# VH-VL binders against GTPase-activating protein and VPS9 domain-containing protein 1 (GAPVD1), part 25

Target 1, 239 residues: GTPase-activating protein and VPS9 domain-containing protein 1 (GAPVD1), of Bos taurus (Bovine) (a5d794r147to385)
Amino acid sequence: SYLLQVLRYLIEFELKESDNPRRLLRRGTCAFSILFKLFSEGLFSAKLFLTATLHEPIMQLLVEDEDHLETDPNKLIERFSPAQQEKLFGEKGSDRFRQKVQEMVDSNEAKLVALVNKFIGYLKQNTYCFPHSLRWIVSQMYKTLSCVDRLEVGEVRAMCTDLLLACFICPAVVNPEQYGIISDAPINEVARFNLMQVGRLLQQLAMTGSEEGDPRTKSSLGKFDKSCVAAFLDVVIGG
Below, E stands for the ipSAE of ESMFold2; O stands for the ipSAE of OpenDDE; V2 stands for 0.75 times the mean of E and O plus 0.25 times the DockQ between their complexes.

## First folded at step 10 (VH-VL)

Design x1 (from q3 with heavy chain W102Y Y103W; framework fv_rolinsatamab; at its last look DockQ between E and O 0.80; V2 from the best seeds 0.00; counts 0 for: pae E 2.1 > 2)
Fold by OpenDDE, look of step 10:
Structure x1 (fold): chain C 239 residues (1-239), chain A 120 residues (1-120), chain B 107 residues (1-107)
Amino acid sequence: as target 1 above (239 residues)
Amino acid sequence: EVQLVQSGAEVKKPGSSVKVSCKASGYTFTSYYMHWVRQAPGQGLEWIGEINPSGGETNYNQKFKDRATLTVDKSTSTAYMELSSLRSEDTAVYYCARDRRYWDSYFDYWGQGTLVTVSS
Amino acid sequence: DIQMTQSPSSVSASVGDRVTITCKASQSIRSWVAWYQQKPGKSPKLLIYKASKLESGVPSRFSDSGSGTDFTLTISSLQPEDFATYFCQQYNSYPYTFGGGTKVEIK
């Protein structure tokens, strides 16, 4: 494939030559990232993998789409009318109010963590059908950048994982209808919100060792095995 | 199937009391607030109050606070609305209604209504 | 208390017509509005809640728009089974209050 050759070229002359390839990739605007995304979107094998991997967990999420899995206390409160707030949490400004809000936040976090773990499980389970072309280019990226003295191996792995999640997996999680994963059911606002939450957490899990991320999800990250997403990369590269 | 079945029509004298029942079935009775709403002939709807069947917590429309009493019997999954010191203006169809979800404050299932007529 | 002023009180329409019902709140209630349909001798039926979400089983010809104080229920193409009285309800604050109702009758 000519496009694969171009991607390989960009690894050598764009990523490897960059003073900070991690930052370059995080921006998502470099030629490699753009072409990687376009390439992945055009692969039929990628579509099959994403459908096989994400259909079930997304469908489950859609069936359970009654509540926004909001983990920001302030935004959570705003999801309810004043009367509903009083009924749910009690008198505004009271200790009980704060406690009840936190309980709901904790509950939402737990549900979100459970969902994300399911997504991760399916990713690992279906890695055997990971697109060969994508596997090859990620392997090339890993091999090439691992030879750069200024880059730690762990950092290179994180970059590869981040690329896969940011440019391939998470977009499909957030917009499954665009990728043909879900076509028979409309995705309402609640479900869309929850899918975005899942996407955010998956992306943050890929950024192990980074202090960057959404503060709202930091508390949830502690509930995951930090190596869970890294293990996915191992299967992709080692398979 | 969710069902709310109310007691039959009542005819009462002014100054007396009436107690309407609402038997719930087809769902977990204690997991949803129960509301009472009335409708005078040819008029709109008026909210009386709500009760949490789990703990018995109630909220009343101030208009009815001194005359309405909401109760539940968890053993029979039955909600009750008692209205005292009845007046002719209290003539209406009284409905029990369930929150769509535990806290929603809008109502997906309604009883069939109970006509209460207050006349001398 | 929040007053819900519903208009018109009645509307005569034919099958296929577009029908609009307005509800105005005496103060801002954001989007905390529900709409009900009531047929003679029957209990109210929930149609729409949170000013946008259709209850399960409600036809797509029903829609709601608005925020703050002004809300509109629209029936895009009136069907024979739609002749009924419609009510808005706010659940922003206690006590919950309803509009006066709009009777949609055959022209």
Scores: ipSAE 0.798, ipTM 0.951, lowest interface PAE 0.5, mean pLDDT 93
Fold by ESMFold2, look of step 10:
Structure x1 (fold): chain C 239 residues (1-239), chain A 120 residues (1-120), chain B 107 residues (1-107)
Amino acid sequence: as target 1 above (239 residues)
Amino acid sequence: EVQLVQSGAEVKKPGSSVKVSCKASGYTFTSYYMHWVRQAPGQGLEWIGEINPSGGETNYNQKFKDRATLTVDKSTSTAYMELSSLRSEDTAVYYCARDRRYWDSYFDYWGQGTLVTVSS
Amino acid sequence: DIQMTQSPSSVSASVGDRVTITCKASQSIRSWVAWYQQKPGKSPKLLIYKASKLESGVPSRFSDSGSGTDFTLTISSLQPEDFATYFCQQYNSYPYTFGGGTKVEIK
């Protein structure tokens, strides 16, 4: 419709002409970003895709009696009172204290990895149901920006991934009630924290699928099914 | 279904001792600390101590340290609290209470209580 | 030992009223407080724990707030089944200690 035409125009004359189009896109305040968000939020096929993909893994997360899947040891320690720390970890400053904290970090990481892989599985399962009009605009962005000499192909792929994940998928993961995905269950603070962890890691995985990710990030992400996220992007931009 | 079932009411003389049992069912007994808390008639709650059923590690309220003994029998999933040198001030309902999951320090399940009356 | 001073000792209120119960700790305990309900002749029941999380089956009309030394339990719209005595408990430091209790009477 006219909104797709305006979006295509903004790719050509806002993003292509920017000296740092990825930063402009990630900031989320340029005309393209605002209009893309508005278009995707009003698209019924987008709501159907997000619900088909995200409802079940989010519901499973909500019914589990899980605590914060915190993986930073300092933040993990801060989530417990001094008495709880002594009971769980032993004497502060001891080798046993450090060992027990690390055991809990490792346990939380394993649970988080399993949770993220569950979301990846549902994304993989629904790859070919991605909304046609969104696929079209993302493919137009990829094709148009790939012709810009100053932009490497890996950076263009990263921009497409940023758009899909930061502007479309991850907002629905973090705030599923606003997207109508979850309407009959409350989302408590722990569930919100864990959904945010999923969103963060999905964005991180998509960036490594460009083969230009941070080397430290790549070594940390070896446990995830990252090829499926990259394959999803390839289907979306390869039309 | 988690249940904590305590032994029946007891009447004791000053200077004697009492041993209250708390049988746990419906969960893995060794995965949760057991606590003992008492409540004198018309009064608030007072924490006596805790025991880790896995290894028998205990922490006591210092007020009771020399008189209270917490033990467990893992084979019967039963916790015990023994209070010696009883005084009339020890007349109270004694509760066992379980930590919430992840060894938290607040109690999600409580026994029905055991009235211990100390009188001459 | 950390003393938990609870007020009021009793309150009489009507169905639908907002009821506020306070606990004051003798030293700063950040937010490490839990709340219990005890009905006559029954053992205590956990209401609120860890960062204001409601225990399963506890109605949303119950909430808490506070940090440092001053803590409150609020019942936003009192119901007939809320007649009970309420206790706070600190879990910052050994020994764990409880407030003296607040009896809520429905008038």
Scores: ipSAE 0.486, ipTM 0.824, lowest interface PAE 2.1, mean pLDDT 85
ESMFold2 (binder alone), look of step 10: mean pLDDT 90; pTM 0.926

Design x2 (from q3 with heavy chain D104H; framework fv_rolinsatamab; at its last look DockQ between E and O 0.82; V2 from the best seeds 0.00; counts 0 for: pae E 2.1 > 2)
Fold by OpenDDE, look of step 10:
Structure x2 (fold): chain C 239 residues (1-239), chain A 120 residues (1-120), chain B 107 residues (1-107)
Amino acid sequence: as target 1 above (239 residues)
Amino acid sequence: EVQLVQSGAEVKKPGSSVKVSCKASGYTFTSYYMHWVRQAPGQGLEWIGEINPSGGETNYNQKFKDRATLTVDKSTSTAYMELSSLRSEDTAVYYCARDRRWYHSYFDYWGQGTLVTVSS
Amino acid sequence: DIQMTQSPSSVSASVGDRVTITCKASQSIRSWVAWYQQKPGKSPKLLIYKASKLESGVPSRFSDSGSGTDFTLTISSLQPEDFATYFCQQYNSYPYTFGGGTKVEIK
């Protein structure tokens, strides 16, 4: 494929030549990232993989579309009217109020962690049908950047994982309609919010060790096995 | 299926009291607030109060705080609204209504209504 | 108490017409408004809640908009079964209060 050749070229002349390829990739605006995303969106085998992987966990999430899984205490409070706050949390400014808010935050965090673990499980389970072309280009990226003296192998792995999640998996999680994963049910605002939360956590898990994560999800990251998403990459590139 | 079945129509004298019942079925009675709303003939809706069937906690419209009493019987899944010192202005259809979900404070299921007529 | 002023009190319309009902709050209630439909001799029915969420079974021709003090219920294409009285309700603060109602009747 000519597109694969171009992607390989960009690995050599854009990523490898960058002073900070990690930062470059995180921006998501470099030629490699843009083309990788476009390539993956047009790949039929990618569509099959994403559908097989994400349909079930997304459907399950859609069934539980009553509550926003908000983990920011301040934003959580704002999602309720003053009367509702009084009913749920008690008198504003009281210790009880703070405690009840935290309990709800903790509950939402637990639910979100459970959901994300399901998504990770399905990713691992269906890696056998991961698109060959995408597997190849990620492998090329890994091989090429692993030869760069200034880059540690762990850092290169993180970059590869981050690419897969940011440019391939997470976009499909957040917008499954666009990828044809969900067509039989509308996604309401609550479900969309929760999907975005799942996407954010998945992305942060891919960036293990990075300080650039969303502060709202930092507390949740400690509840995951740090190697859970890294293991997915191992299966993709063969360890 | 969720159902709220209220007691029959009442005719009362001024100064007397009335107690309306609302029997709930088809859901966990203690998991939803129960509200009471009245509607005078040809008029709008007026919220009387709410009760948490689990703990018995109540919130009242200040307008009715001294005259209305909300209670529940968990064993029969029945809510009660008692209104004392009845006046002609209390003539209305009284509804029990279930909170859509615990704290939502809007109502998805309603009783059929109970007409209370206060006349000399 | 928060007053909910609903307008118009009545509207005459034909099948297929676009119908708009307005509710104005005496103070800001953000988006904490619900809408009900009531037919003669029947209990109110919940239509919309929590800012544009349709209750199960409610047709998509019903929608709402607004924030702060001004809210609007819209029926995009009036159907025969839509002739009824509609009410807004705020759940921002105790006591919960309702609009005066809008009767949609046949022209």
Scores: ipSAE 0.772, ipTM 0.941, lowest interface PAE 0.5, mean pLDDT 93
Fold by ESMFold2, look of step 10:
Structure x2 (fold): chain C 239 residues (1-239), chain A 120 residues (1-120), chain B 107 residues (1-107)
Amino acid sequence: as target 1 above (239 residues)
Amino acid sequence: EVQLVQSGAEVKKPGSSVKVSCKASGYTFTSYYMHWVRQAPGQGLEWIGEINPSGGETNYNQKFKDRATLTVDKSTSTAYMELSSLRSEDTAVYYCARDRRWYHSYFDYWGQGTLVTVSS
Amino acid sequence: DIQMTQSPSSVSASVGDRVTITCKASQSIRSWVAWYQQKPGKSPKLLIYKASKLESGVPSRFSDSGSGTDFTLTISSLQPEDFATYFCQQYNSYPYTFGGGTKVEIK
């Protein structure tokens, strides 16, 4: 409870007072972000929620016989030997080579979108288990920042989404063993890569309605189940 | 279960040709490249070439390009390797081997081998 | 053609011994190496491929390492069924080439 009061104080006197509170929150270096991370990582009910929500989709990913879901064309090419590239894509430098590489990129993107939507579905399924103290803090952020005349309702909702997805859930997706979500199976290099890709897309999903971010991470956000995220947020904020 | 069953041992005279068959079963034949590899007695392995059963595309080791011919019969799921102008140095066990995927270029299933002996 | 030089050509070992086999490429091939086991009178069997992945059914006592030109296969605790000849194979470029083999024999 004492830490909850400090977090509420920081919403009012750090975030509310900022010229760009969403940017401040996303950087993760402000006092609110640091204390929220510390609080959530020490909260037993957060561990229960994250395990109930993330264990199954992560285990499904670990069992799936899938290679790296690489979406950078240059890095995708480098994952194959020169002989393999010739078989997959044809003659280096040709239009067919470039087309075939792009087709594989597009296929991997589609697989990643489906995988991210699966994670979002488990979030929706486990909304009832969301920690009450975290719900309280998110609702306090929503209520306090909604009173600021320079902040649109969409921006305040985006900040709450940042907190839920980018600051709370994404770190657990990327490092599930550190959160105790996975202790019964090793996470090999391919699985780690694909979990990081899921985390990257979850962070980009949290940037809905935001200014264009880093061009290197830009993606099409229209392919995700935004209604599922909005429903999750509504339950967290409004109960 | 994936199986590659090769034709039986052959004894050939120098200057003649041999054609070894490899019948595949237990998987979609046209989805995997087929490779041919030989092993002379007491020697290591030597890659002869590969064929895409889907369209018949081939790549050969330059050593064999003028003498080796790889073909497939999709209707029987059978791959063939023909080696012409045989010499005593061609005495070896000849293996067909399936690419682990159609592009991996390493081989997860091998035939039992066909001994080809070239002698006068 | 990329030459793959294996050493030693043979090794005599006892059950339980740690065995290390090396394979050296004549040019850099990054990590594009696979390893095979061949028992007398039998065809080769794939052991390890890309990113040190063990083929299905291969015991965990087998591992590999290396990049560039130098690669190793390690058997951490030799078992009776491991007495065989081992080959490396590069799949960096055509033609695919194999090492000369390393025969692991009973001491």
Scores: ipSAE 0.499, ipTM 0.826, lowest interface PAE 2.1, mean pLDDT 85
ESMFold2 (binder alone), look of step 10: mean pLDDT 90; pTM 0.928

Design x3 (from q3 with heavy chain R98K Y106W Y109P; framework fv_rolinsatamab; at its last look DockQ between E and O 0.68; V2 from the best seeds 0.65)
Fold by OpenDDE, look of step 10:
Structure x3 (fold): chain C 239 residues (1-239), chain A 120 residues (1-120), chain B 107 residues (1-107)
Amino acid sequence: as target 1 above (239 residues)
Amino acid sequence: EVQLVQSGAEVKKPGSSVKVSCKASGYTFTSYYMHWVRQAPGQGLEWIGEINPSGGETNYNQKFKDRATLTVDKSTSTAYMELSSLRSEDTAVYYCAKDRRWYDSWFDPWGQGTLVTVSS
Amino acid sequence: DIQMTQSPSSVSASVGDRVTITCKASQSIRSWVAWYQQKPGKSPKLLIYKASKLESGVPSRFSDSGSGTDFTLTISSLQPEDFATYFCQQYNSYPYTFGGGTKVEIK
């Protein structure tokens, strides 16, 4: 494929030559990232993989949760009217209020963690049908960047994982309709919000060791095995 | 199917009391607030109060606080609204209605209504 | 108490017409509004909540808009089954209050 050749070229002349390829990739605006995303979106095998992987966990999310899985206490409070707040949390400014808000935050966080773990499970389970062309290009990226003295192997792995999540998996999680994963029913606002939360956490998990994480998800990240997403990469490039 | 079935129509004298019942079925009775709303003939809706069937906690419209009493019987999944010192102005259809979801404060479904007529 | 002023009190319309009902709150209630439909001799039925979300089974011809103090319920194309009385409700603060209602009648 000519496109694969171009992608390989960009690994050599854009990523490898970059002073900070990690930052370059994180921006998502470099030629390699843009072309990688476009390439993946055009692959039928990618569509099959994404559908096989994400359909079930997304459907479960759509059925199970009627509430926004908000984990920011301030934003959580704002999702309720003053009367509702009084009913749910008690008197504003009281210790009870703070406690009740935190309990709801903790509950939402736990649900979110459970959802994300489910998504990770399906990713690992279906890696056998990961698109060959994408596997190849990610492998090329890993091999090429691993030869760069200034880059640690762990950092290179993180970059590869981040690419897969940011440019391939997470977009499909957040917008499954665009990727043909779900077409039978519209996704409402609550579900969309929760999918975005899942996407964010997945992306955060891919950015192991990075200081560029979203502060809103820091508390949730501590509840995961940091190697859980890394294991997905191992299957992708080791297979 | 979620259903709220209310007691039958009542005719009362001024100064007397009325107690309307609302039997709930098809859902966990203690997991949703129960509301009472009345509607005078040809008029709008007026919220009387709410009760948490789990703990018995109530919130009343101040207008009815001294005359309305909300209670529940968990064993029969039945909510009650008692209104005392009845006046002609209390003539209305009284509805029970549950929160759509826990703590929502919008109502679904509603009972069929109970007409209370206060006349001398 | 928050007053909900609903207008008009009645409207005569034909099948296919666009019908607009307005509810004005005496103070800002953000988007904490619900709408109900009531047919003669029946209990109210929930249509829309949180000033944007249609209840399950409610036709798409029903929509609402607004924030703060001014809210609007719109029926894009009135159907025979839509002739009824409509009410707005605020749940911003206790006591919950309703609009006076709008009766949609056949012209």
Scores: ipSAE 0.781, ipTM 0.941, lowest interface PAE 0.5, mean pLDDT 92
Fold by ESMFold2, look of step 10:
Structure x3 (fold): chain C 239 residues (1-239), chain A 120 residues (1-120), chain B 107 residues (1-107)
Amino acid sequence: as target 1 above (239 residues)
Amino acid sequence: EVQLVQSGAEVKKPGSSVKVSCKASGYTFTSYYMHWVRQAPGQGLEWIGEINPSGGETNYNQKFKDRATLTVDKSTSTAYMELSSLRSEDTAVYYCAKDRRWYDSWFDPWGQGTLVTVSS
Amino acid sequence: DIQMTQSPSSVSASVGDRVTITCKASQSIRSWVAWYQQKPGKSPKLLIYKASKLESGVPSRFSDSGSGTDFTLTISSLQPEDFATYFCQQYNSYPYTFGGGTKVEIK
């Protein structure tokens, strides 16, 4: 289609010619990023892939009776009333208060890691159903940028991961009803918050080695199943 | 299934005491605060206090602090509310109620209620 | 103590009617309110809690709104099983306090 040819052109003449193509891609404001998003949103096979990959882990999240999986201790404290804070954590300002807050943060982090690994697992299960048109564009990006002397193979692979996770999959995780993944199940405020937490960590996982990522999520990245992400990428770029 | 079963109705004279029991089942008794709430005939709900079954910590509504005593028996998973120096306005249905989750401050489930009648 | 003033004290309504119940707190309590339903001769039952989340099995016709001092419970299309007394509860501060109740009756 003409749009596939425009996307290939933009790889060559926008991304390849950039001083920092990974940063340009991550910002999401370049012509390639905008057109890739528009193309993928109009592609029926992309909708089928996203639904097959994301429906079940999102539904499992929606039926869980969880509270906000908040990991920022200051924001965690603010989610409780003054009476609840006294009951759960004790006297404000005490060492016990800080310890109890940290224990709850650690518990929420463990639950959030388990959720993200579940999403990664479904991605692995559906790797071979990835849309052929999107595979072609990603493989063109990989092949074209791998020929650039100033770009290491690891960085080119990271750019492809950025595109797949942060620009394609993550928006559907955060807004699944907008992508038709969730039809009649309401997404309450807590579920929305937790989906955003999953999306944030998936985006940070795509930013492996980036200095612009959240330092707290980088310290947690060793707990995720990175082999599934690498396997997914190998199928997409290897053809 | 989480269940709270309370002791039967009682008739008491003014100046006496009553001790209402609440037998818990279907969950880990020590993990959740237990609350006591009363409802006088034709009236609204009034929170008496709460107890942490793990350590026995209590918080009381100031109105009842000098007369109410909340206790637990961990071995039988039973909470108790004792109200002393009874007077006619203490005639009410007394409920035990569980925090919905260990960090909540709203109650689910409630016991079936125990009618305490104070009359001469 | 935080007083919760609930209004109206009763309302007569027909099946299909929209019913609105109001609770006003004596001071700002942000959003720390829960709602209960009590049918005659029964214990209260939790309807709505934290972040306006409906308790499991509660129909979507129930909703709440409000922050600060003014809170509402709305039944969008009253059903026969909804005739009951409704209470709000604040959990901002000890002691926990309840509204006086609103009895929803058949008209």
Scores: ipSAE 0.496, ipTM 0.821, lowest interface PAE 1.8, mean pLDDT 85
ESMFold2 (binder alone), look of step 10: mean pLDDT 89; pTM 0.917

